# VH-VL binders against q86l99r1233to1411, part 38

Target 1, 179 residues: q86l99r1233to1411
Amino acid sequence: SNKESLPFRRDVIEKVINHLRENSLDTEGIFRLSGNMESVRGIVKSFAHGEPNLSFEVHNISNALKHYLRSLDPPLIPYEFFLMLLDARKNEDAETIRNIFWKIPSDNRVVLTLLVDLMVKISENSNVNKMNSKNLSIVFGPTILKPRTPTLDRMALMTETQLQCGIIQTFIEDFHYIF
Below, E stands for the ipSAE of ESMFold2; O stands for the ipSAE of ESMFold2 at other seeds; V2 stands for 0.75 times the mean of E and O plus 0.25 times the DockQ between their complexes.

## First folded at step 18 (VH-VL; framework fv_adalimumab_6cr1)

Design k6 (at its last look DockQ between E and O 0.91; V2 from the best seeds 0.77)
Fold by ESMFold2 at other seeds, look of step 18:
Structure k6 (fold): chain C 179 residues (1-179), chain A 122 residues (1-122), chain B 107 residues (1-107)
Amino acid sequence: as target 1 above (179 residues)
Amino acid sequence: EVQLVESGGGLVQPGRSLRLSCAASGYDFEDYAMHWVRQAPGKGLEWVSAISWNEGYIDYADSVEGRFTISRDNAKNSLYLQMNSLRAEDTAVYYCAKDMGEDKYGSAFDYWGQGTLVTVSS
Amino acid sequence: DIQMTQSPSSLSASVGDRVTITCRASQSISSYLNWYQQKPGKAPKLLIYAASSLQSGVPSRFSGSGSGTDFTLTISSLQPEDVATYYCQQYDDYPWTFGQGTKVEIK
């Protein structure tokens, strides 16, 4: 990567998710529509420093969260869980996905629970905001579930991406079973 | 300052190949989707191809599918278009375009290169 | 494929006039529509994204409106530097498609 990784700050992510829960459920295209690039950059820096600046239009905040999560190393779902989750999704095995989720470190599980709960609430209001579980899975799949070493085979990468999205879609649709 | 600089255009015979490059600077290239858009002389704009930030989604216009290949090298901040089996109707200015978005959904082309001319003629 | 039809194909107006360009989609695209300006010999420039959001650095005399199938770009007071071809573009589904363009000239 040509850019630096950012520190995992549980308290920051919780504040941002709570802000979005209060301000984004009626917003058309939330997490799909873009924000202003300069604003998003500045907001991401505020997240990394532990002092989130949330005095921006909601699309700038949602985009900043996406970029912040993408910049985490290790990712929100640690690298060692990547292959296990993809194999469980390939086998359509929600029980195994649930078992793997509960092995993730507790700080990461709390944040992931809050994030997926936000996605559930958004998807439940998709008649208004136009963002269903499939839409949200495309946005968040590769952002929070990543391999330690990226594949160089393009067709394998496309298949891998579909599985990553499928895991997030399973989290949203089967939330109460898994979480 | 965001800059996109295309290169590799020129005059080629039908059936031959050409490779376009786009050098990006002034933003985090690996965070955004990238596109090729073309414009035949005196004509409107035509979307050609898209590639997502992580290369997990790639798509093409029907007129070029099977002949053109989009790719990116995030370490070099570069976008490419391999153009095989060129035809006269491929004659156009080819623009490299930055997406405001990252994934399959995209958003808008907030920055464009200056374009590179490809002429396919006997 | 989602077809985008612009109207008019061309227009001529005086400096200071209000100019309206319309774009119609062949099916609902929600608010997933952009407007671009292209001057002769130059690359296109983004004006409006998401139907109505003004791109940074674009003069406030430009505005966009509409949703679903019918969209409008308005120039509240035409200026000499606004002579260009204007394109709408949908991004609801692939392939992404542009309108055929509207040429705007000063009379």
Scores: ipSAE 0.694, ipTM 0.891, lowest interface PAE 1.8, mean pLDDT 93
Fold by ESMFold2, look of step 18:
Structure k6 (fold): chain C 179 residues (1-179), chain A 122 residues (1-122), chain B 107 residues (1-107)
Amino acid sequence: as target 1 above (179 residues)
Amino acid sequence: EVQLVESGGGLVQPGRSLRLSCAASGYDFEDYAMHWVRQAPGKGLEWVSAISWNEGYIDYADSVEGRFTISRDNAKNSLYLQMNSLRAEDTAVYYCAKDMGEDKYGSAFDYWGQGTLVTVSS
Amino acid sequence: DIQMTQSPSSLSASVGDRVTITCRASQSISSYLNWYQQKPGKAPKLLIYAASSLQSGVPSRFSGSGSGTDFTLTISSLQPEDVATYYCQQYDDYPWTFGQGTKVEIK
């Protein structure tokens, strides 16, 4: 990686998610459509410095959130929860997924709850915005749930990606049960 | 300034192999999906293959599936295309292309390399 | 596979003319459609993404419209430097596919 990891700033993420909740529910392709690379880069820097700049078109802000979350180390879902969540997903065990969620540190849980709630709201309006739970899970799975050490095996990597997406899809579809 | 530089093209006989490389600079290569797109002489554009930012999604055009392998090395900011069992129909300029997006959905090819010519003939 | 059909295959117009190129998808692709310009001997250049969003640095005389199956690229006032081949491309589903291209020339 040539890129430095970024600090977890709960207050910044909350402001960005709240902004998107107010401005993105009717936006076609939100989190799927891209923003301008230079704008997104500048917005991510503002997040990392604790002073989020939200005076941009909504796709630039949603893309900046994706890139910021991907750059967190540790990730939003801390590394120690990766294997247990994947195993619970393999077993289709939503109860275990819920139990693991409640063991996540409280600051991370609050942010994850806000983020998944945003995804639920977007998916409930998918007839307008075209982003259902499967679409959103593909965007966010590997972004917020990742191993401490990436696998070197290509088949295992593809299987892990499918499981990462499945966990996020479960979060969205079973939100009321898990959160 | 974003730059994509392809290399490894040349003249080869049918049935042989060739490996293309693409060196990326001027952006965070590891954050974006990458593609190969080709153009046969005098013809239109044909998408060849995609690889997501984390390599968790890879796909190929039917015409190259099983013969070509896309890969990336994020530490070296490099994209590759291993082309095996080459056919005359594979003759084209091969472009590496940066996706504006990251995952299987992608978006658009906002930056392209200059292309490298692959000629397959006896 | 989603087939993309461009119309016309070629056109000739005068400097200052309004030029319209259409692209039709074989099924709905929502707004997941891009337009590229390719000049002879050069790599393609992105003009429009997401059907109607203008790429940074592209002149404002270029615009895109449409959703679903029918899409249009418009050049409001053709300039000599706009002589090129134009391609539409869908990214709704893999394989990503291009239209066959529209060659634009000055008469």
Scores: ipSAE 0.738, ipTM 0.903, lowest interface PAE 1.5, mean pLDDT 93
ESMFold2 (binder alone), look of step 18: mean pLDDT 93; pTM 0.948

## First folded at step 19 (VH-VL; framework fv_adalimumab_6cr1)

Design m1 (at its last fold request DockQ between E and O 0.89; V2 from the best seeds 0.78)
Fold by ESMFold2, fold request of step 21:
Structure m1 (fold): chain C 179 residues (1-179), chain A 122 residues (1-122), chain B 107 residues (1-107)
Amino acid sequence: as target 1 above (179 residues)
Amino acid sequence: EVQLVESGGGLVQPGRSLRLSCAASGYDFEDYAMHWVRQAPGKGLEWVSAISWNEGYIDYADSVEGRFTISRDNAKNSLYLQMNSLRAEDTAVYYCAKDMGEDKYGSGFDYWGQGTLVTVSS
Amino acid sequence: DIQMTQSPSSLSASVGDRVTITCRASQDISRYLNWYQQKPGKAPKLLIYAASSLQSGVPSRFSGSGSGTDFTLTISSLQPEDVATYYCQQYDDYPWTFGQGTKVEIK
């Protein structure tokens, strides 16, 4: 990684997710459409400083959240859960996925619950916003669930990416069972 | 300032191989999808290949699939295109293009390199 | 593949004229449409993304509109530096595809 990792700030993420919950459910292409790179960079900096600036068009805020989450080290779902979750998804084992979720540290669980709840609300309005559970899983899978050491094997990388997306899709579709 | 610099173009005989490189600077290269786009002399633009920020999605135009391989090295801020079994119809200026997005969806090309000419001729 | 058809293939207009270029997709692509400008001997430059959003540093005389299958790029008052070829490009599905281009000249 050639960029500086950012600190996990639960309070900032909660504010951003709450803002998006109130302002993005009707927004076509939310989390898929891009924002302005310079604006997004500035917003991410404000998140890292603990003083989120949300006075921007909604796509700049949603993109800033994606970039912020991608910059966390450790990631929102800590590294030690990566292989267990992928294995549980490969076996289509939602009970094991639920059990693993509840082992995640408390602050991370709260943020993950808020984030997935937002994705559930967006997907329930997909006839308007065009973002169903599969679309959202593609956006968020590798963003919040990633290995400590990325594989160099191309076929393994493609398979892992599909499983990462599948975990997030399972979180969305089985939200009330898992969370 | 965002900068993309292609290299590795040249004259090559049909059936031979060539490797293009693109050096990126002025932005967080590892956060964005990258593409190759080509333009045959006097013709329009043709998308060639995409690679997502984490390499989890890779795709190719039908005309090059099986012959070309896109790759990236995020530690070196570099994008590559390995071109095998070159044909006359591959003759074009090849552009390195930064996506505004990161994943398979993308959003379009907000920055382009200057292009490198590949000529495939006997 | 999603085919993108631009009209016209070329046009000639006077400085100050309003110029309209159209782009039609072979299927519904929502708002996933970009416009690029390419001056002779140069790389393309993004003008409009997501059908109607103006890229930073692009003059406000450029605008985009449309959704679904029919899109337009408008230059409200043509300037000498706008002599270029303009391309639309869809990004709804792979392969990403461009229109054939519209060459804009000054009379």
Scores: ipSAE 0.742, ipTM 0.903, lowest interface PAE 1.5, mean pLDDT 93
Fold by ESMFold2 at other seeds, look of step 19:
Structure m1 (fold): chain C 179 residues (1-179), chain A 122 residues (1-122), chain B 107 residues (1-107)
Amino acid sequence: as target 1 above (179 residues)
Amino acid sequence: EVQLVESGGGLVQPGRSLRLSCAASGYDFEDYAMHWVRQAPGKGLEWVSAISWNEGYIDYADSVEGRFTISRDNAKNSLYLQMNSLRAEDTAVYYCAKDMGEDKYGSGFDYWGQGTLVTVSS
Amino acid sequence: DIQMTQSPSSLSASVGDRVTITCRASQDISRYLNWYQQKPGKAPKLLIYAASSLQSGVPSRFSGSGSGTDFTLTISSLQPEDVATYYCQQYDDYPWTFGQGTKVEIK
């Protein structure tokens, strides 16, 4: 790849999520609408450096969070959990999804809890912001959860993407049971 | 600066195939959705196809579905359109377009290539 | 499919005039609408995204408004370099669709 992976910075992600919780719940299209590419690029660099710059319009910050999370290697949900989560989603087995969540390393679990809680709050206000659990799952599924070895099969990739989205939708809709 | 450069257009007869390429530079290509948009001579714009950042969502206009295949190679910063079973109505300038977004939702086209002309005639 | 209808199809105005172009969607598309400018022989250029957000480097005489089904692009004071065809485009649902275009000329 021509792009370097970025360091996992729990404290940075917490600050960004808290900022969005305070400033985005009424924002139409939050996480769906784009920001300015050069602004987003600069904000992502500030996240990677450990000093998040949040003095931007909210769509630039939400997009920077998405880009930052996508640049993590390993992803926010470590590679080892990919296949078991997809299998649990196929079986609609929320108990197994919960059990897997609690095996994830503690720093990742804290960040996941904050991120999914933000998504719950956004989805509860979807009449205003137009972002329900399905919308948010499409945004965050492949961002948070990905395989160690990408498939070359086109149809398998599309099916995996649907399951990745389904896992995030389950996190949002069953938040209090899982987290 | 962002640059998108299309290539592979030309004159072909109906029923034949062409492969279009688009070389991207000046941004993190792998972070964004990409599209093909076409414009028949003297006509308006028509969306042709989309591919998400991770290739997990692909879609086509009804008029090209089953004949055209969009693909991307993130290691080479390149977007492709394989066009099979070409028809006269496929005659157009084909633009490579960068999405402002990454997933199936997208947000619109903040950068465009200069276009490559495809002419399908007997 | 979501149809986008622009009005007028063409117009002619003097330098300095206020120009208004409208776009109507066949269903509620919220604010998921863009405006593009295209000069002959050139690729389109993004002017307005998300109905009302001005793209970087676009002159402030351009503005967009509307939500739902009715949208407007306004040029507050037409300049010679604004001679072009203008397109609206929805991105609420696939297939993404453009309006038929509005050709703007100077009289």
Scores: ipSAE 0.744, ipTM 0.903, lowest interface PAE 1.5, mean pLDDT 93
ESMFold2, look of step 19: ipSAE 0.741; ipTM 0.901
ESMFold2 (binder alone), look of step 19: mean pLDDT 93; pTM 0.947
ESMFold2, fold request of step 21: ipSAE 0.740, 0.720; ipTM 0.901, 0.894
ESMFold2 (binder alone), fold request of step 21: mean pLDDT 93, 92, 93; pTM 0.945, 0.940, 0.945
ESMFold2 at other seeds, fold request of step 21: ipSAE 0.734, 0.703, 0.733; ipTM 0.899, 0.894, 0.899

Design m2 (at its last look DockQ between E and O 0.86; V2 from the best seeds 0.77)
Fold by ESMFold2, look of step 19:
Order: sequence, then C-alpha cells, then structure tokens
Structure m2 (fold): chain C 179 residues (1-179), chain A 122 residues (1-122), chain B 107 residues (1-107)
Amino acid sequence: as target 1 above (179 residues)
Amino acid sequence: EVQLVESGGGLVQPGRSLRLSCAASGYDFEDYAMHWVRQAPGKGLEWVSAISWNEGYIDYADSVEGRFTISRDNAKNSLYLQMNSLRAEDTAVYYCAKDMGEDKYGSGFDYWGQGTLVTVSS
Amino acid sequence: DIQMTQSPSSLSASVGDRVTITCRASQDISSYLAWYQQKPGKAPKLLIYAASSLQSGVPSRFSGSGSGTDFTLTISSLQPEDVATYYCQQYDSYPWTFGQGTKVEIK
C-alpha cells in the first residue's frame, strides 16, 4: 500500500507515553503482543489529528504508538543522525552516542527521553512483563531510527537493522549516562 | 476487507524450481510481518519462513533453509517464496499468512490466504 | 525446537456439550500461544491469541486459558458449525511450531 506520512505531534506522544507508564509496566508482552488491527488504525488516526483516544485496552494503545512513530517523516530521530549513530554503535562508542543525542532538536529529545525512560521502566520489571532491553530494542530500533534513502541491498539492510537495534539497546542500558 | 491470494502452485518434478506469489489487499501490507506456512496432504501445519515488515529479519525452517528464499515487494503489496531443489516432502498446500505483529517476535496469524497446492513427483 | 502436544487427537461430542482441548509446550512459552480452527478444505482461522484473547468476530463460546507450558481451548456449548480441526501454535521462539491438531466431530 502507499500510505501518507504523519505529522510529528509532541503533545500527543507525551500523553500516550504517560498513559502507558501508568498502565503497562505489569503487562505481559507489552509492545510485543498485538492489538486489534481496526482499533489500532482508528487510534493512530486520532493521534494524527491531535486528539488521542486512549479509551482502549492497553495493547491497542501500545501498538498505535508503534505505528504512529513508524509513520513519521522525518522520523523521531531525524535522518541526518542515522549514519553518525550507526558508526558510533559499530565502534561501541557510548560517549559519541551521548554527544550525538544532545545535538538532536529539543522537541525530539524530550519525546525520545520520555520514550526511552518508559522502556527502562518496562525492562526493570521484565520478570513480570517479559520485555527486556533486547526485546524492546528489536521493537523500536527500525521504528524510530531510519535512513533517508532505504538500501536495496538485502544483506546491508539486515546489518543496519542490527545496528539500529543496538543503538536503542544502548539508550536503554546506558540511560543515566546518555540522557 | 483483508485478502491474501496465493498463486504459482502446480506439479513439478524433483530437483526443479517454483515461485509462489501472494497478493495482499485491505490493510497496510508494509507495516506487518509475513509468513509462509504449509500443510502436507492429510497432515498438520508447518511453519516455513518469516520476513519482518522492513525485511530486516528473515528466517526459515531447517527443512527448507538454503533451498527456499522469502522476499517481499511493499510497493506491490506482494510476498514471494522462491523454492529451489524441490523434493517430494515439499508437497503441500502453501499458505500466505499475515502476522499480527511487525518484527521477528510476531503475535500469530490473523489472516490467511486460501493456499496454493505444490505437488512434487516424478 | 519447542514441541507442542495436543490432547486429544480427536473427539466426538453432542451439540451443547462443553469441549476442552489441551496443548502442552516442551518448555515455558509464557502466554505466546495462538489457537486456530480449520474446517475441511479451508485455510485456518485465528480464534485465540496471547493464550486467552478472543479474536474479533469469534463467538464468545470460545475461550482460551493457561500460561507457561499448559494451555486449554474451551468451547462452552458445541454447535454444528464448530466441526473442525483445532491447532495450537507457539510464537515464543523460532521455529514457530504447531500442535498436531484435534479433530472435533458431532455424534
């Protein structure tokens, strides 16, 4: 399908993340288990219009957040930071990752901080919710960190996906240092 | 209405190749993982292969790895299975299945095609 | 690989009966289990996901329960249209695996 990209709405994302912080930390498989597809589509539409509808079962809300973030153009982490972050991850250079984070525009940094803090809280309760930092990084890596021009090479795409996940995992595991 | 339509099945001799296609409609195909699942005549279901929404994760059952290649074309809303070096034990109905999820973890198959029969015999 | 064992392999029951099908995983799969219904000559249809969540459009007489290694599909009051083969499937880890199926018939 050829779907339209969605606008970045900081206030909507903040409300959704705060809702999930209060309602999802004990939820098994949060961000891994799916919701009802038609409900998720309707919720994403409400996010795009600036009127988030959070009167749904929590898996529908978490899935709507994933789909909303995936549909942003530019993505939550703007395109110009993609290669810099992947190179820093490849070199296992957390100091450079931290420096790059602080160059991201302030509205995006606020949202990213809230999102990663949510992931930290979920991962700290992984004995209950079954979602550790690696699980969450697989969910969010390619969702929020994307190249401007997608590669057509299959093997290169698989390698960069692993690095995208690694960046998010680093954000979660080194949260206090980076953020 | 979500629809998945498989095509490309048929009768082939052992050692030959066949390419299956699955045309998807009624949902945002590019947002979800896709799978192939097969069912030999009179037998149960066997997972064959998976491909994530962004193609960043691909996996195969041991029985087909090295012989089968899954791919997708999000612009055409299509999933493919290239089957090389076919064997008699590959005889099955092949289903295209939509994952409820997006990445390697998945959440089960909320929509299935009607299947296409592949028969491998002399 | 995670083996999924269903019981029974087949059963016959009367309209209105309560039917119970069990599925056992060879290792802990949390709640990452789905149930499918397959009627003769048709593709499988999702009934239950996440062990206990009912798919949209599935009658409320179907329910799922369990976590870890032991799971149950229940049909509270069997109807003529429920004649089918039922499969459980784990999606905890690859390769994803199905139970061998349970054929349900009406006497």
Scores: ipSAE 0.728, ipTM 0.900, lowest interface PAE 1.6, mean pLDDT 93
Fold by ESMFold2 at other seeds, look of step 19:
Structure m2 (fold): chain C 179 residues (1-179), chain A 122 residues (1-122), chain B 107 residues (1-107)
Amino acid sequence: as target 1 above (179 residues)
Amino acid sequence: EVQLVESGGGLVQPGRSLRLSCAASGYDFEDYAMHWVRQAPGKGLEWVSAISWNEGYIDYADSVEGRFTISRDNAKNSLYLQMNSLRAEDTAVYYCAKDMGEDKYGSGFDYWGQGTLVTVSS
Amino acid sequence: DIQMTQSPSSLSASVGDRVTITCRASQDISSYLAWYQQKPGKAPKLLIYAASSLQSGVPSRFSGSGSGTDFTLTISSLQPEDVATYYCQQYDSYPWTFGQGTKVEIK
């Protein structure tokens, strides 16, 4: 509402994910710890313009990716899949989640696969980086899976947030089955 | 320049209510978690409440849970604290604080308001 | 709740002295700790986040170290403008908690 949505740039996201895959797997609190706000804002602008600037400390890059993905409209998982995924998660139905994933447009699926693969790699090294699948799901749930029309009920919003996190946690934990 | 400006403090009797506001500027308010932190005169800092960027996570200190309600209006860049059933021990300067993070996790408070004094006294 | 214990409660030092303040958590908080400076009548100001990362605009004489349960704030060369109360704060888990503060004065 108070800021513009940003364009989806698959090539930029791929470069950023590859950078993080090479530089973040041993980083304590990656995606949980914050970066410098001024640096993060500048990096997000570079992503939006198609000219990613990755010459920053890794927490600034990871935070810029989160903020960039949050600013996408439509989100990385398009709006039409929101209710289906939440319902499948509520029923603990990983097969239905898989079937829905494969209906997502191919550019979005490629980016989502790369992003969740990164999260899997991070979580597999959680004894070092302290970021397990639940931690990562809290970070990424509402960032990439959003309703077109947010609920006005604050309690319903809290419940939806838990389900959004659960879907991302399912993606990470069941990666090889779903993807 | 990031600015956080609290308002709504004052002198009230025990059992009454008060609503604090915090106006934010100079950053993308809707991207960050926000907190209330209080400091009784001459004492240390006490965390009071948190609200995540999208309001999907809200939490309170035990001492205020059930009496205080945190809320935010991202369109107005504003944070609120509704304080009901006020007690003498709620007397403090109340700060709004910007979290460096967005969700229930965080990295500390990179910006603070100058505070608003709430005095609860018979 | 995670208890944060600061030491000392107060100290006096001369300009140019190295000053060390410690903070102990009652359980492992990894590196999820911040340090704040509060001058009389003012709001706290962030100095250090993530145990050792210096906030933008903070003089390089400030540094933080530690992980797990034991943390240190160091002022390498105390300056007159560093007269303040310093607080540590954990953000590992809710409720977030602060140390009780260390008042630093000039002799």
Scores: ipSAE 0.741, ipTM 0.903, lowest interface PAE 1.5, mean pLDDT 93
ESMFold2 (binder alone), look of step 19: mean pLDDT 93; pTM 0.946

Design m3 (at its last look DockQ between E and O 0.88; V2 from the best seeds 0.00; counts 0 for: pae O 2.2 > 2)
Fold by ESMFold2, look of step 19:
Structure m3 (fold): chain C 179 residues (1-179), chain A 122 residues (1-122), chain B 107 residues (1-107)
Amino acid sequence: as target 1 above (179 residues)
Amino acid sequence: EVQLVESGGGLVQPGRSLRLSCAASGYDFEDYAMHWVRQAPGKGLEWVSAISWNEGYIDYADSVEGRFTISRDNAKNSLYLQMNSLRAEDTAVYYCAKDMGEDKYGSAFDYWGQGTLVTVSS
Amino acid sequence: DIQMTQSPSSLSASVGDRVTITCRASQDISSYLAWYQQKPGKAPKLLIYAASSLQSGVPSRFSGSGSGTDFTLTISSLQPEDVATYYCQQYNDYPWTFGQGTKVEIK
C-alpha cells in the first residue's frame, strides 16, 4: 500500500453511521454513486482526526465512510478471521459464520453490527433507494474483509472476492440469526 | 495534482503484441477503479477495459476480450494493458482513465491521461 | 450492449447562444450518465456526472439534465473556449458505451 493506514475510531464510525441512518435510507444509489474526490478526501481526514465533518451532500459522506473503512489496518474484520469466514461461507455454514462473528473483538463487533444494521435498513427500502443486499455486499465485501497477504493468482482472487461478498450478503440477509 | 501518464505505444505489425503502462500520481491510486479507453484517429471514444480497486472485478469490450489483459500494481501506482494478437482495427490513442468509484459499479472518469498512440500496420 | 445516440452530430452557434446537446440511451440507464468535453489533440475532460452533477472546476454555464433514456447537456451562454467535441457515456451496465460525439463550433 502506498497510502497511510488510518486508526480505528469507533466513536467516529458510530457518528457517521447514525448520520447516514437519518439521511440516506431514501437516497437512490447510496454507497453505489460516487462522491467528489476532493470532498471525500477532506471528509476522510476529518474522520481520522476524530472530528467528523458531516456538512456535505450525503453521497460524499457515504463514500468517505467506504474509503475510511478500506484504509483501516487491521481491517474492521481483523485479518485472523479472513480464511475461516471464507471457508465457512464456501461450505454454506451460517452457524459457523455466527460463531466466528462472536469471536471478533467487541469494539469491532459493535461497529460491524451498526454497519450491517444500516445495510439491512437500506436494503429493506431498496424499492426506493435501489440498493438490495447483493448490491451492498459488492460494495462492502472487500472493503471490510481482507486477507493479510493478497493472492497473486487471478482465479483465486476472483473466488475470494465472491466469498467476501457472500459473507457480507449473509450478514445482511441473516442479520437476526448472526447478530 | 492528479496525473496519469501512458507509455508503451508504437508501431507494430498485425499479430504482434504490445504492453501499455499508465503511471498514476496525486491521489490514492489503490482506492479507485481504473479503465482503458481508446480513440481511433478522427473517431469517437470506445471503452476497452475496467479493473476494480482490488482487482476483484475485471471486464473487457467484446472486440478485445481474449486478446487484451488489464492489470494493476497498487504498490507501484501503475495500470497495464497487455495487447496480444493486434489487428489494424486496434489502431488508436489509448487513454488511461481514473474512475470516480471503486468497484464493478464504477462511475464517470474524472481524470484522464494524455494518451499513447498504438499503430497496427504492415 | 446499451447504445448511446447523440444529437446533433455537429452544430454551429454564436458566442452567447444557448446550446443543447441530447443523448438517448437504448434502454433505461437511470441517472448513470456522464458528459465529457474533448478539444482537438487533448484528452477528454469530465463535465457532468450522475446526469446532472457538475464536476469541480467546470464553469457553471454547463448543466446536465435527464433520467432514464433521454439526457441533455446545456451550455447556457456559449464561449469561444467551448469549441470542442462533446461525448455522453453511460455507466449503468458493462460494456460502458459512449455516444458518437457532437462537434460544437462558433459561426
Scores: ipSAE 0.588, ipTM 0.859, lowest interface PAE 2.1, mean pLDDT 92
Fold by ESMFold2 at other seeds, look of step 19:
Structure m3 (fold): chain C 179 residues (1-179), chain A 122 residues (1-122), chain B 107 residues (1-107)
Amino acid sequence: as target 1 above (179 residues)
Amino acid sequence: EVQLVESGGGLVQPGRSLRLSCAASGYDFEDYAMHWVRQAPGKGLEWVSAISWNEGYIDYADSVEGRFTISRDNAKNSLYLQMNSLRAEDTAVYYCAKDMGEDKYGSAFDYWGQGTLVTVSS
Amino acid sequence: DIQMTQSPSSLSASVGDRVTITCRASQDISSYLAWYQQKPGKAPKLLIYAASSLQSGVPSRFSGSGSGTDFTLTISSLQPEDVATYYCQQYNDYPWTFGQGTKVEIK
């Protein structure tokens, strides 16, 4: 990775998620359709500074959130939970996933709850916005959950990616049970 | 100033191999999906292959699957295409293209290289 | 595979004319469509993404419209520098596919 990590700012992420909740539920392809690269870069910088600039078209905001979350180190779901969650997903063990979620530090849990709640609301309106739980899981899996040391093996990487996506899909589909 | 610079094209005989490289600069290469797109002389554009930002998703056109391998090295800002078992119909200008998105859903290609010519002829 | 069909295959128009190019998908692709301009001897350049979003630095005389299966690229007032071949491309499902191209010339 050649990119500088960004600081975790709970208050910024909450503002961005609330903005998207109010402005994106009817938006086709939200989190899938791209934004303009220069606009997205500028918005991400505003997030990192603690002063989110939300005066942009909604796809630029949603893409900026994805890039910001991807740039966090440690990630939104801290590194120590990675292997435990992947193993629980491999076993289709939602109870263990729930138990692990509640061990995550409280600031991270609050943000994660708001983020997954947004994804639930989007997926419930997928007839309009075309983004179901599987679509959203592909977007957010590797963004939020990553290993401390990336694998060099391509087969293992593909398997890990599937499991990362599966964990987010479980969060969305079993939201009421886990959160 | 986003730049994509392809290299490694040339004249090769059918059945041989060639490796294309694409050097990227002017953006955070590791954040975006990348593609190869080719254009046979006097013909239209044909998508060849995609690789997601973290390599977690890779796909190929049917015409090249099993023969071509896409890869990337995010530390070197480089994209590659290993082309094995080359055929006359693989003759084309090969472009590397930056996706506006990152994952398998991607989107449009906002930046393209100038291409490298591959000619497969006996 | 999703087939993309462009019409017309070529056209000639005068400077200042309104030019319309259509692209039809063989199945519903929502708004997951791009338009590219390729000038002779050059790499393609993105004009429109998401069916109707104008790429940065593209003149406002270019616009895109449509969703589902039928899409249109419009040049509101053709300029000499618009001599090029134009391609549509879908990114709804792999494999990504392009239309066959529309060559635009000045008469």
Scores: ipSAE 0.606, ipTM 0.865, lowest interface PAE 2.2, mean pLDDT 92
ESMFold2 (binder alone), look of step 19: mean pLDDT 93; pTM 0.952

